# Ledger of designs, part 3: miniprotein binders against E3 ubiquitin-protein ligase makorin (MKRN)

Target 1, 323 residues: E3 ubiquitin-protein ligase makorin (MKRN), of Arabidopsis thaliana (Mouse-ear cress) (q6ids6)
Amino acid sequence: MSDRILCKFFVHGSCLKGENCEFSHDSKDPPNNVCTFYQKRICLYGSRCRYDHVRAASNLPLSSDSESLDRSISTTPSRHLQQQGDNNDGDKSSNVYCIHPREYPICSFAAAGDCPRGNQCPHMHGDLCNTCGKKCLHPFRPEEREEHTKECEKKQKHIEALKQSQDIECSVCLDRILSKATPGERKFGLLTECDHPFCIQCIRNWRSSAPVSGMDVNSTLRACPICRKLSYFVVPSVVWYSSPEEKKEIIDIYKAKLRSIDCKHFNFGNGNCPFGASCFYKHAYSDGHLEEVVLRHLGSQEGETVITDSIRLSEFLGGLQIF

## First folded at step 12 (miniprotein; from v8 with K24R K28R)

Design d5
Fold by ESMFold2, fold request of step 13:
Structure d5 (fold): chain B 323 residues (1-323), chain A 81 residues (1-81)
Amino acid sequence: as target 1 above (323 residues)
Amino acid sequence: SKVTIVVTVEGDPEELKRIARSLRFLARKLGLKVEVKIETDGKTITVKVEGSPEEVEWFRMLLEILAKKYGAQVTVEEIES
């Protein structure tokens, strides 16, 4: 069987040499893995390179003439030029010149999780990401490594949250919330002030109910159906939480989404928002600056200061005028 | 200071079983005296709720949410005791 390198022109039906071709026309032979940077005398990796360092038979005389004629270009070199000259290679008598290591690609198969050539792969393999188990971290691109690490850990955290949320049942209908038929149904409705789980449909229907006359709407509909703690907003989420910290993260993400939307009740400072400091929507004046949130001092015994609330500036000023 | 209501829920037998399960859970969680009976035809459940006027109204609102979710009809009768 042949150890020849597969002819790329034969594979694409464009080889004009026929039976005189120096490369294999057997599609089972391996593709060309020659390091083009080595051929151009710009390979940084030397003996560490996973590409084959093969000397071109006519390259030195022709490239020497071409390179000497390119002096007008080299008067303003780019960010990194390699030395022109002879470098020794233990297995090959070609010159080795290297460029910036960040420019070498990693093997896309190893980065996707499994390289069929394993340790015999001629391409550079990325470093292993311990979170996803893929060899996708470029050794010389720290910004790409950091970006992958952040995205990968975020995805893994979300997968773990989904796994932990799988059996959570709504406190009203008892259906498993993540087992419902549609994505819109597969949402929790979180309450900020308690930990009772609800599907988004049940808690929205509760908040849209019409209690009999004589009941206070806010103290009834804004209360948790189970424990009666008041929560101003229902926070939709595709995952449930295992800790107060995870709950706060879910709420903060939702708040950030709503902060881009102008509150209709605040109306750029011309209205009164019934939710006050608890409102998740943007309270911006007409010029675009945000309503300030101030801490409420409730007083203390014997000179101690107690900070218990945050309030909107509009609520603070309105409260002074009302009482 | 206790009132009693009797609620009749009519609907699909499979959905009524789900409603009955939820009502028994809610009764336990809210600490209310609630009796849930699935009638022999399987198309009706009868729910007897005893508590303060506020507690009974609270439970009724939850029952109506469940009925709406599962397409069931609700009839409420107050029984003084």
Scores: ipSAE 0.670, ipTM 0.912, lowest interface PAE 0.9, mean pLDDT 73
Fold by OpenDDE base, fold request of step 13:
Structure d5 (fold): chain B 323 residues (1-323), chain A 81 residues (1-81)
Amino acid sequence: as target 1 above (323 residues)
Amino acid sequence: SKVTIVVTVEGDPEELKRIARSLRFLARKLGLKVEVKIETDGKTITVKVEGSPEEVEWFRMLLEILAKKYGAQVTVEEIES
């Protein structure tokens, strides 16, 4: 009879090894309550283990020939020879590979939510994350705990921001922006200089409008339709912000994305970008070298060299007929 | 000088109700003298705008964005005041 021990993972429908499992996938095989960690001499629970601490019996053939030979052999009082057994405690340094508690994996079921084995699980359950309610924090891996906590809090803040964003209406069309019929239009167009909400379509249509009157086209199209504050670019976002810090983060992420895109006007050094070093796009040569930011001294007519770190996009955009 | 324009917007009755709501909201937010009438057929809205040339043009641009969004047709008439 093959001592096939029932796969604990198979019993829970969670065995990924299939036919290559060292344990039985036959439901008729006895449930193995043996502590596999104790067999490996790595059980951290010791006497508190809910699993049977059975050592793999060395296959000494216990010949069970219990022949009942009743031999009545007499009581002769053999002398107490105190043989001083030299306890040559040969330090068999049983290299107890004390697997450091850090090397034990946590229970994936408890980390995902509830473990179906509860407190009878052979695997170490993680500590409870207060943010996600899951037993996913490894007790002996502080780095993984910190990483999980940081990611979990970031994800929770994003969910809350999405929830708060659901009621935000476009200042032009009064639609709830995230409830628009077309999924591609479910985006905010954030303005840098004001907090008036627009759907991406309404603010793009504003920026592509043609004023008929002799109004400064550039100032009009960059003005907020509500408060007339100028914003040079529109940031597309799937979330509305609750704080100035969150707004800044959204803008900085978008600016970082634009800085990864090669400038079509710079054209790897073969073109001229009208925005120069103030361009939102990457100015890299064909070898990958970046354009050096030459601080242009703008001579005022009065001979004062103003070092302008930021040539305002406003000064360059006055001369560009955007076809 | 104050200018008065009359803008006729033609389209779907339910979309015109949405346009009219937005125009009345924008007029209040911008502090503009705007009258929005839905005509008896429900297929036409008449929008009277009174203000400076800049204010009138600003509001006209917003109206055109709304009309274009809903596929409505826009006719602009200038009324000599």
Scores: ipSAE 0.732, ipTM 0.941, lowest interface PAE 0.6, mean pLDDT 77

## First folded at step 13 (miniprotein)

Design e5 (from d5 with G51A)
Fold by OpenDDE base, look of step 14:
Structure e5 (fold): chain B 323 residues (1-323), chain A 81 residues (1-81)
Amino acid sequence: as target 1 above (323 residues)
Amino acid sequence: SKVTIVVTVEGDPEELKRIARSLRFLARKLGLKVEVKIETDGKTITVKVEASPEEVEWFRMLLEILAKKYGAQVTVEEIES
């Protein structure tokens, strides 16, 4: 029976030793369950290690020569070792390229969920992430652990917010917004001044309606269809909020996104934006210079910049092809 | 003053049931006196609204949004002032 143990790195094409590997590169040889980190005295798992903590038997023949070399610690001084280039025959010290523990890959199967090989897996399993339940945390890469934890918690919060959003119905059409047939319509239209849920289509259609002559068109179209509170803009969202703070975050992220998009009406200084300084879009010239916000103090006492001009907000909402 | 409008909505019977459900919900939310009758053919709904001129127009705009969404046709038959 071949006493050769299969190279756990070879099985996955990750053996850097090639022909100089102390382990077999024959796939027929028995798997190696020995903890290479314990052999190197660097196993952080201790008794919880899934690999066998066997020290390599130093088959150094116990040469019995018990010579009691009482090496007196003579403190002789640091003489300048002149680099005499002795052509000493290069003892083929097998450069056992000790791969640093940080360079060992974790098992992709255990990181994705369950490893079908369990404890017999030749790969190092990561530590358990408490948020996702996967063995994906690299034991020797603290930066990757921190990055995974932050991203995993963010993803989990988003999944929970989506779950809570599934039962929210549109106040106009009574459809469960996230269950709409058309994927592009599976968005909320958030109003800033009230918490009435609308699908993006119903609130856009409201904002694009034509009231009969005699109603204030701007007040009517900006009003909530249910409670008549005025909201100047509609925020598209894939989630419904559970708190006022989460609503504010969704609105602020959307406002930040709009500030990065060039204003089609300003047109790099070649156009006229009817919103001027109150525009949610970027007013940059072709050179990238920003329009200086001359705060025209419209000296109306109440700081509501009533944009008087009959510019249908529909033209701004229609141009949002959300790519 | 109160105004009464009678609005007929014609369309697919299943879509009209959805429109009628939404209109009855909106009427309750807005506190409006609205009657929604599905006719015997199921292809027509008659909507009677009795409210202020502003509230009638507000409800009409919501009705038109619903009708347009479902491909239904809207006719205003009578306006009593």
Scores: ipSAE 0.730, ipTM 0.938, lowest interface PAE 0.5, mean pLDDT 77
Fold by ESMFold2, look of step 13:
Structure e5 (fold): chain B 323 residues (1-323), chain A 81 residues (1-81)
Amino acid sequence: as target 1 above (323 residues)
Amino acid sequence: SKVTIVVTVEGDPEELKRIARSLRFLARKLGLKVEVKIETDGKTITVKVEASPEEVEWFRMLLEILAKKYGAQVTVEEIES
């Protein structure tokens, strides 16, 4: 009774052994801060461990070395102990003092932007993400770090593209495209073969116009209203581009979104799509397998006909508008 | 050969200013001889276009897009061959 050491799990409200615990549940008893995983040479926390790293041959702290007394105390996460607080796990107490580095959580307040406990927070704070300024990068989960970095950079790139796009005016109506009233109106209509900006409404209305007799409808309506270059597709985008590479990226993202949608005209193999291999939509049969695109054969005749030149792509896409 | 058309656009004075601005911009960009006059009542624009028949039709289609956008009414009269 005289040499009892305070149970660290009792202090944090997570001890599962109760009256059978080999450690004291009396807060007056002294704590034992020695890491048993270090004694067994399996602790991977190093200087971030909440427990003292003392070799088994010596139980005394290095009293003449002030740096050995300069320990970093960290609170073991109560949630992880609770999630692993099955009585079966509690019966394996020899491995309970030092958690595998990947299992140790970071402070959720610091990860969200600001920790109210500041420098006195007992939880481990994540590494700083230089892009968003949050301490959200777990030191021991490289896949999470890479995932955050990828998504955070993508978000920031999109924000910057929106800022660059704010002043761009439609070449027809001269309105600032991103100042329109509704999200559906706040879109550019990109032409693949030229760089003239249009709001999506103006370029779609151009392509649905009815020219007077004597003009070829397809060559007129598929042409840019300004420079007359023919563009097969109009690509809607919430941002504009500053380089050909960014333009291609916007087009490729739009194509990828459409490829997840079943083509109405292909109708799971029961119909005929007027765009054939040029169609942006998914051509999948009812069982899920994709229509064979004969890339190594000399041309497919199934959906590549002169008839497709008699319809406007904007009318086709307008009826299948999905975002 | 060139033809001349006169287009009358009637609508709200503030929207007509927007239409006139766009028409002058488009005329410059397309290299067309176009005169845009906002009449003294402020509710009417008179647009005179002198160009080939294809260029006239091209400009008329753009004008009609703008008129529909701003709720204006369009009347077209072809004056000369």
Scores: ipSAE 0.667, ipTM 0.909, lowest interface PAE 0.8, mean pLDDT 72

Design e6 (from d5 with T4K K37T K43T E77V)
Fold by OpenDDE base, fold request of step 18:
Order: C-alpha cells, then structure tokens, then sequence
Structure e6 (fold): chain B 323 residues (1-323), chain A 81 residues (1-81)
C-alpha cells in the first residue's frame, strides 16, 4: 500500500494542487502530524505546536547485512523495438505553485470574531487567542502571534484597570471620577507619596489655592488635602492603579512623556531652569543637542564624592527654600 | 489658640447639597469640629469651623475649592479668636 502522506495544505484548505497533489487529499489517510519545523530545529511553538515534535530518527545505519543471495536470474534479451513515435506532447507542466503556508493570509472574518462560512470557509482560519476569543493567530507566523498576544494582553489589562477604576471617588468632591459629565475631567490626579484618589480638577485647584499668612505656602500646596504627605508632582491618569507596580508604571510613562517636551525655563539654552539636570522636561539646545548633565559631585560628609546621576527633583526641592 | 469661623455658601439648592455632603465627609476625615447647616430656603448653607488657625484655614481652602467647582459664592461672616 503506497503510504500516501496526507497533504498538510489540504487539511488546512490551502492546497492549490487539488487532484494533482503528490500528497493524499483523503481525510482517511493518517495525518502526518509531524512538525517539519521541529525536525529542522526551527519550530518556535515548542510544546504548544499543533504538530508532533518527533525528532527525525537518526538513521542509525541499519547494517543491511546484504546477504548476497546471488539469484542469477537470466538475461532474457528484451527486443529493441525502436518505435520512434515523436509525439511531442508538450508536457504543459502546470507549474502548480506550492505557496508556502506562511504566505497564505488568514481569514479576516474569523480574525475579526466569527466567520459566517464556519468550517466551510475556503480561507485558512487562524488559531484562537485565549485572551480575545478571536481566531486571529496565524498558524505559520509565530512573530505575528507573539505580537498579537502581547498587544492583546496589554489591551485586556487596560480594560480591566478601567473597569476597576469606575467606582473610585474623588476624596474632595466625592464624584466617581470616570463618571464625570465633562470628558476632560474624567482623569485622576495621582500623588506620588500617598494613595488618596483625587479628580484632576480638585487637586489642581488645591495646588492653585492661596493659604492665608502664617502657613508655609509651598508645603501646604504640595501636601495631600487628606493626609498632609508632601507630593512634589501630580500625575494625570485615565486609570487608577491596583498595585504599587502599576502606580510606578503610570508615573514612569508620564515622566517619559514630559522628557519629550522642551523646558520653557531652559528655553533652548537661552534661559535658566531652577531645576537644572533634575528637570522633568527636555533641556535641548536649538540644534537638538541635549544639555550635558554636569555631574554635580555631592560631597558626602565622609569625603567620598558620590556621582549621583539623577538628583531627584524631590531632593533638590527639599533643600530649596523657594523665596 | 482656637479659632472659630462662620462661613455662608450661596448657590443652587442641588449643588449646595453636594457641597454639604463633601464638607461633612472632609470634616470627619480630618477630625475637625465642623457644623454644616442647610438653611430653610435651600439656597444657603452655613458652615461653622472650630480648631487651630491651621486647621480652620485648611478647611476653608477645601470649602473654596468646592464652592468654585459648583459656582457657589463664599462669604466669611464671623471670626472668633
């Protein structure tokens, strides 16, 4: 029985050879589930491969003990019938282009959610993404699968963070911050040193208040309205954090955004920024060159010059009596 | 020294109910002696604050933020020291 290997392209509805395929298109033939990519040591799916990770058996040369059975079967001289029939049947070798499975696009309908043709679709369906429930993972493009998975998990984490943020009230005005009538006000003002929630409007209004004489204005305006802990910075966010790590991520993303904005006080080198190298904003000259961070040697009391790359704006502002 | 202030806040009756709710919450969170009365017409709230000069000023600043948010008018009526 000729072991006709089932056409992997036929199983996926991607065989363009049809009846002219050298591989079986009979679904009764055993699926050659062997991962050819694993045999080539290029399978990126590992244990999650839909194909069997069988190593090619090292052909240990079975020592074919060629028992030389010298069967002298006689040389019957089959006749020289020279029939010269010049039938130039031009073998139209229909170059049935075997398109590699990696080059086939997945069904856009299945990738978007559901395919109205279901299993009768002539297009290859992607694998199911466990996060979004869509058949959007290309079976033969691991790079696109990894990219989709990473983006999909990031989007899902953001949706969950938004859902958890819906019930967070402002500690001053008691509004559910994400339910505010004005879309521009649907932002948290995160404080670095405490976890008291504020809407961006209430915390901005606090920081713009004018205390009467006898209070340290700078300490008062930087204090949390509830717990009096000092926070030098307010981070606007569309989400509230569930962990300290998420809070740090929100703050770091915002600081990275501020580093892309030119410092108005530095003014392309024509001004003086009171924060120097500790500024959250970009100190670039008009040519785009960055201000060289003059490593200020802060002498420790013990005479060791600790080169501190980044005096935090908090440490610098803690010593500056802004008169 | 203890200071007592009396502050009136005038505005829309529904907005004043929201201000009064926030002020009572803040007073409890800060541990401050604050009385918030909605007057019979509903167009005015009377706020009495008693504490240190710092505590009274801290609460006044919060009241001003709430009043400004809702377009309400703030008047300091009495200061006792």
Amino acid sequence: as target 1 above (323 residues)
Amino acid sequence: SKVKIVVTVEGDPEELKRIARSLRFLARKLGLKVEVTIETDGTTITVKVEGSPEEVEWFRMLLEILAKKYGAQVTVVEIES
Scores: ipSAE 0.745, ipTM 0.946, lowest interface PAE 0.5, mean pLDDT 78
Fold by ESMFold2, fold request of step 18:
Structure e6 (fold): chain B 323 residues (1-323), chain A 81 residues (1-81)
Amino acid sequence: as target 1 above (323 residues)
Amino acid sequence: SKVKIVVTVEGDPEELKRIARSLRFLARKLGLKVEVTIETDGTTITVKVEGSPEEVEWFRMLLEILAKKYGAQVTVVEIES
């Protein structure tokens, strides 16, 4: 309890909470008679607060010694406590009138983007999120601030990617992919091994075509219609990328969606998947354990070299070099 | 060049304009000798493709994709080797 604050009612012999008190009954802990809610201009209790409402600018030491600060404030500011009408029971406890700042709610109207009371609102407004422009960041809940910041930046990144994707045309049909009539048509078909854009319909129709005899199906249909680089998967996406990092992110999200689906070619270990380590689907055996990708150890262990022939090294390299 | 084909594509005039535009773009990107003519009735285009057997088949497959997309009918009317 290094941050516990001495209960002033215990010091004066008037604390009725005993061992259940939220404040310290150890006389060596520092006293704090100053309301931090008032210092931050958020105290709800006003004159009914059991802590002192002090303008702290002239009396506060600049050091980080909290006990010295508390002792100075306790001896300098004096404010007579004001009792409520129901204090006729003889009790002097008023510790229930102050709420810890972390528990104080922020104004839901400001958090949603517009508070009709503006600067005259009696409720605490959250800090401004620079990304969405809403006053939704609770000043005293850092975990909520971090959560919002991550999700808000993700959403803004997606919006900017959509804006940048608006003019992208399919390399086959020349239509603007995001101007198509239905949401299902407004998808790119991303190839992992090249950067030519296609609408999902055109690239899927290419891959389901029937070439005439004399052409190998896999070397033809898995090839990009423009540059002929082979890509085993078509990755659907509602946005296009501006960088290799964004491309990798799109692919990784799609991989994550597919890893919950059992691979028909692996067939619970009874088949051989032609995609190997590059496969986006789940390679699980019938007992549920996953296929392990093993890199053959090529270095020495304690001065000796171990090389095995049981590993599929090209499958590791294929998965590693997607970008 | 070893192979030449002549293909007709019949369909809606506005969709045929889209197909013709795409075919000319693809011919340029693939470096193929392709002639695309929109016939005077506007319901037919004639496509002449010259190249290796593989190049001609590659282009024909792309032409079929475009025709299927826009509801047009494709007929191979001539093959010369």
Scores: ipSAE 0.678, ipTM 0.917, lowest interface PAE 0.9, mean pLDDT 72
Fold by OpenDDE base, look of step 14:
Structure e6 (fold): chain B 323 residues (1-323), chain A 81 residues (1-81)
Amino acid sequence: as target 1 above (323 residues)
Amino acid sequence: SKVKIVVTVEGDPEELKRIARSLRFLARKLGLKVEVTIETDGTTITVKVEGSPEEVEWFRMLLEILAKKYGAQVTVVEIES
């Protein structure tokens, strides 16, 4: 049986060597897993190479034709034409650019999922990411591996959070919040002080309700419809939280977003914000300096935080184009 | 004192079934004595609520939110104090 290894380029119709190929062009011969870089003595993977480190046997056929050199001394005096051919043998030192292993691209097919060439792929496969199941981790670029891992874990955490959120029903309307027909309504209204789920619409409608005269409107509308705990904020979220820490993160991100938005009521110092220093929006002047938060300790003994002008939090929430 | 209110909610039969389901859930969660009857035509639900003035009003506010969401009309028929 011929110890010939099948030409991987021939299998792909891309062998430029034709009959002068060192590898078999017979499709019956075993597939070529030979490291071409090792054959060129430029394989930097060493023993970690996924390809076989076989040196090409120089099968120069020693033609042993011992034909008897009969000595016939025919003396013909070949004339001395001194053609000084300046053979400028320009030593084309083929700069074998030893491409550093870090500069080798990974197989895009293996990085996207499965490589159809499998182990016969001429390209380097990345290492398996345990999070996404793809061979996308570059073996020699630790920075890209770390970046991929961090972003992949973040995406996977978000997908899992969305999955767990799919079955969460609104405590008022009993709709699965993420299954609502209107995409803009597929948001939770998180309450800071309790874990009762609401769709953003139901909790906004609650905060926009008009109780009959004699109820404390502010306490009633800020109360959770289910447990009556007061929550001054409704945080819109596309996900429901699985932990108190995740809830805090969602709230803190939202608060940070609000602090980046200029307060329409403060209006760069030209307006009056009824929330003053307790406003969640940015109180910056036109020159960009922030309003000095004078913590007015209203040391008034009576615990009535009379937020004077009753700008209903509903009006404040209504003006939030939640992008 | 205990207050009793009777409220009718008129609307689409399928939307009223959804409202009735939500009202019965809310009544259980709030610990309120609430009766929700779907009338024979299916176009009206009768809601009887008994409790403190605050509890009754709290439940009425929730009912109004549900009715408004589903395009149903709310009528307070009776108030007994």
Scores: ipSAE 0.754, ipTM 0.949, lowest interface PAE 0.5, mean pLDDT 77
Fold by OpenDDE base, fold request of step 18:
Structure e6 (fold): chain B 323 residues (1-323), chain A 81 residues (1-81)
Amino acid sequence: as target 1 above (323 residues)
Amino acid sequence: SKVKIVVTVEGDPEELKRIARSLRFLARKLGLKVEVTIETDGTTITVKVEGSPEEVEWFRMLLEILAKKYGAQVTVVEIES
């Protein structure tokens, strides 16, 4: 059986070594499936690697030939052998710059979809991404492959979430929220404490309603129109969630976004925010210094005063199990 | 105490059909005694709500949101206490 391993670059039409390739250019020879990154101990895929995780046999023969180099300092005289400089012709060994396979770009056409040249393409085709169906995975850049896979899966999950969200109706107006005529109104208003879907318009209008005198305005306006559960804030979203974890992620992303926006009421320290340190927005001074966290003593029922750092109103209101 | 209100909503016949559908849905979801009648001309809907003062007000607030969304005019015709 020929011990020749097929050149991965030759298979992709990208071997520049030609006849000087250490690997076979015969398509009948077995493919080299060895993970070179695992051999280098830099394979990020681990057990998920499509290549064989064979360690290079450290065939360093530790020739422990401890031959006692007897230090006989024999001072034998430097014979000046005048080797005649034979002017042997400068064979222009064309320095075939063996470009490392990692440096080769993949075919942009194959990476975008189908390459019109197919297998006759002079450019290296990437591997097929199972998620997007494109030959966009660089065979020799595992980091780019991992990055693409993570981003591609994230994009696909988002597309699927958007598809599932198309049929969600507003609990007030019964419109399919993502099908609303006005593009700006194609948003969900998520409530933290319940899973009743609302369009952003209907839930904002509810929160801006004027109940008659004698109702607790704050409780009424913060209540879900359907189930009366209190939610202190409304999270605008372009997607509806399929799990509690996805809901939490949407809420946390929104909270993080609000924390990046300067509070107009704090006004870089020149104003007064009625929410103080518990505000959803950033309280930073003009120098970028943050407002000092008013340490709130939250009495636990166990008498331990937990000094909590700046619980934003969202975290304070999320931790208040209002029974 | 139980309160009954009668509310008229005037507007476009197709928008009023949408309002009426939403109101009937909300009434069922809230467990409220609500009657929604589309008048013969289709330009008016009559909404009768019976419940506690809180329930009636809660439903009125929802009705006003719907009416405002569709550009319909809301008139409270009768309040029985």
Scores: ipSAE 0.743, ipTM 0.946, lowest interface PAE 0.5, mean pLDDT 78

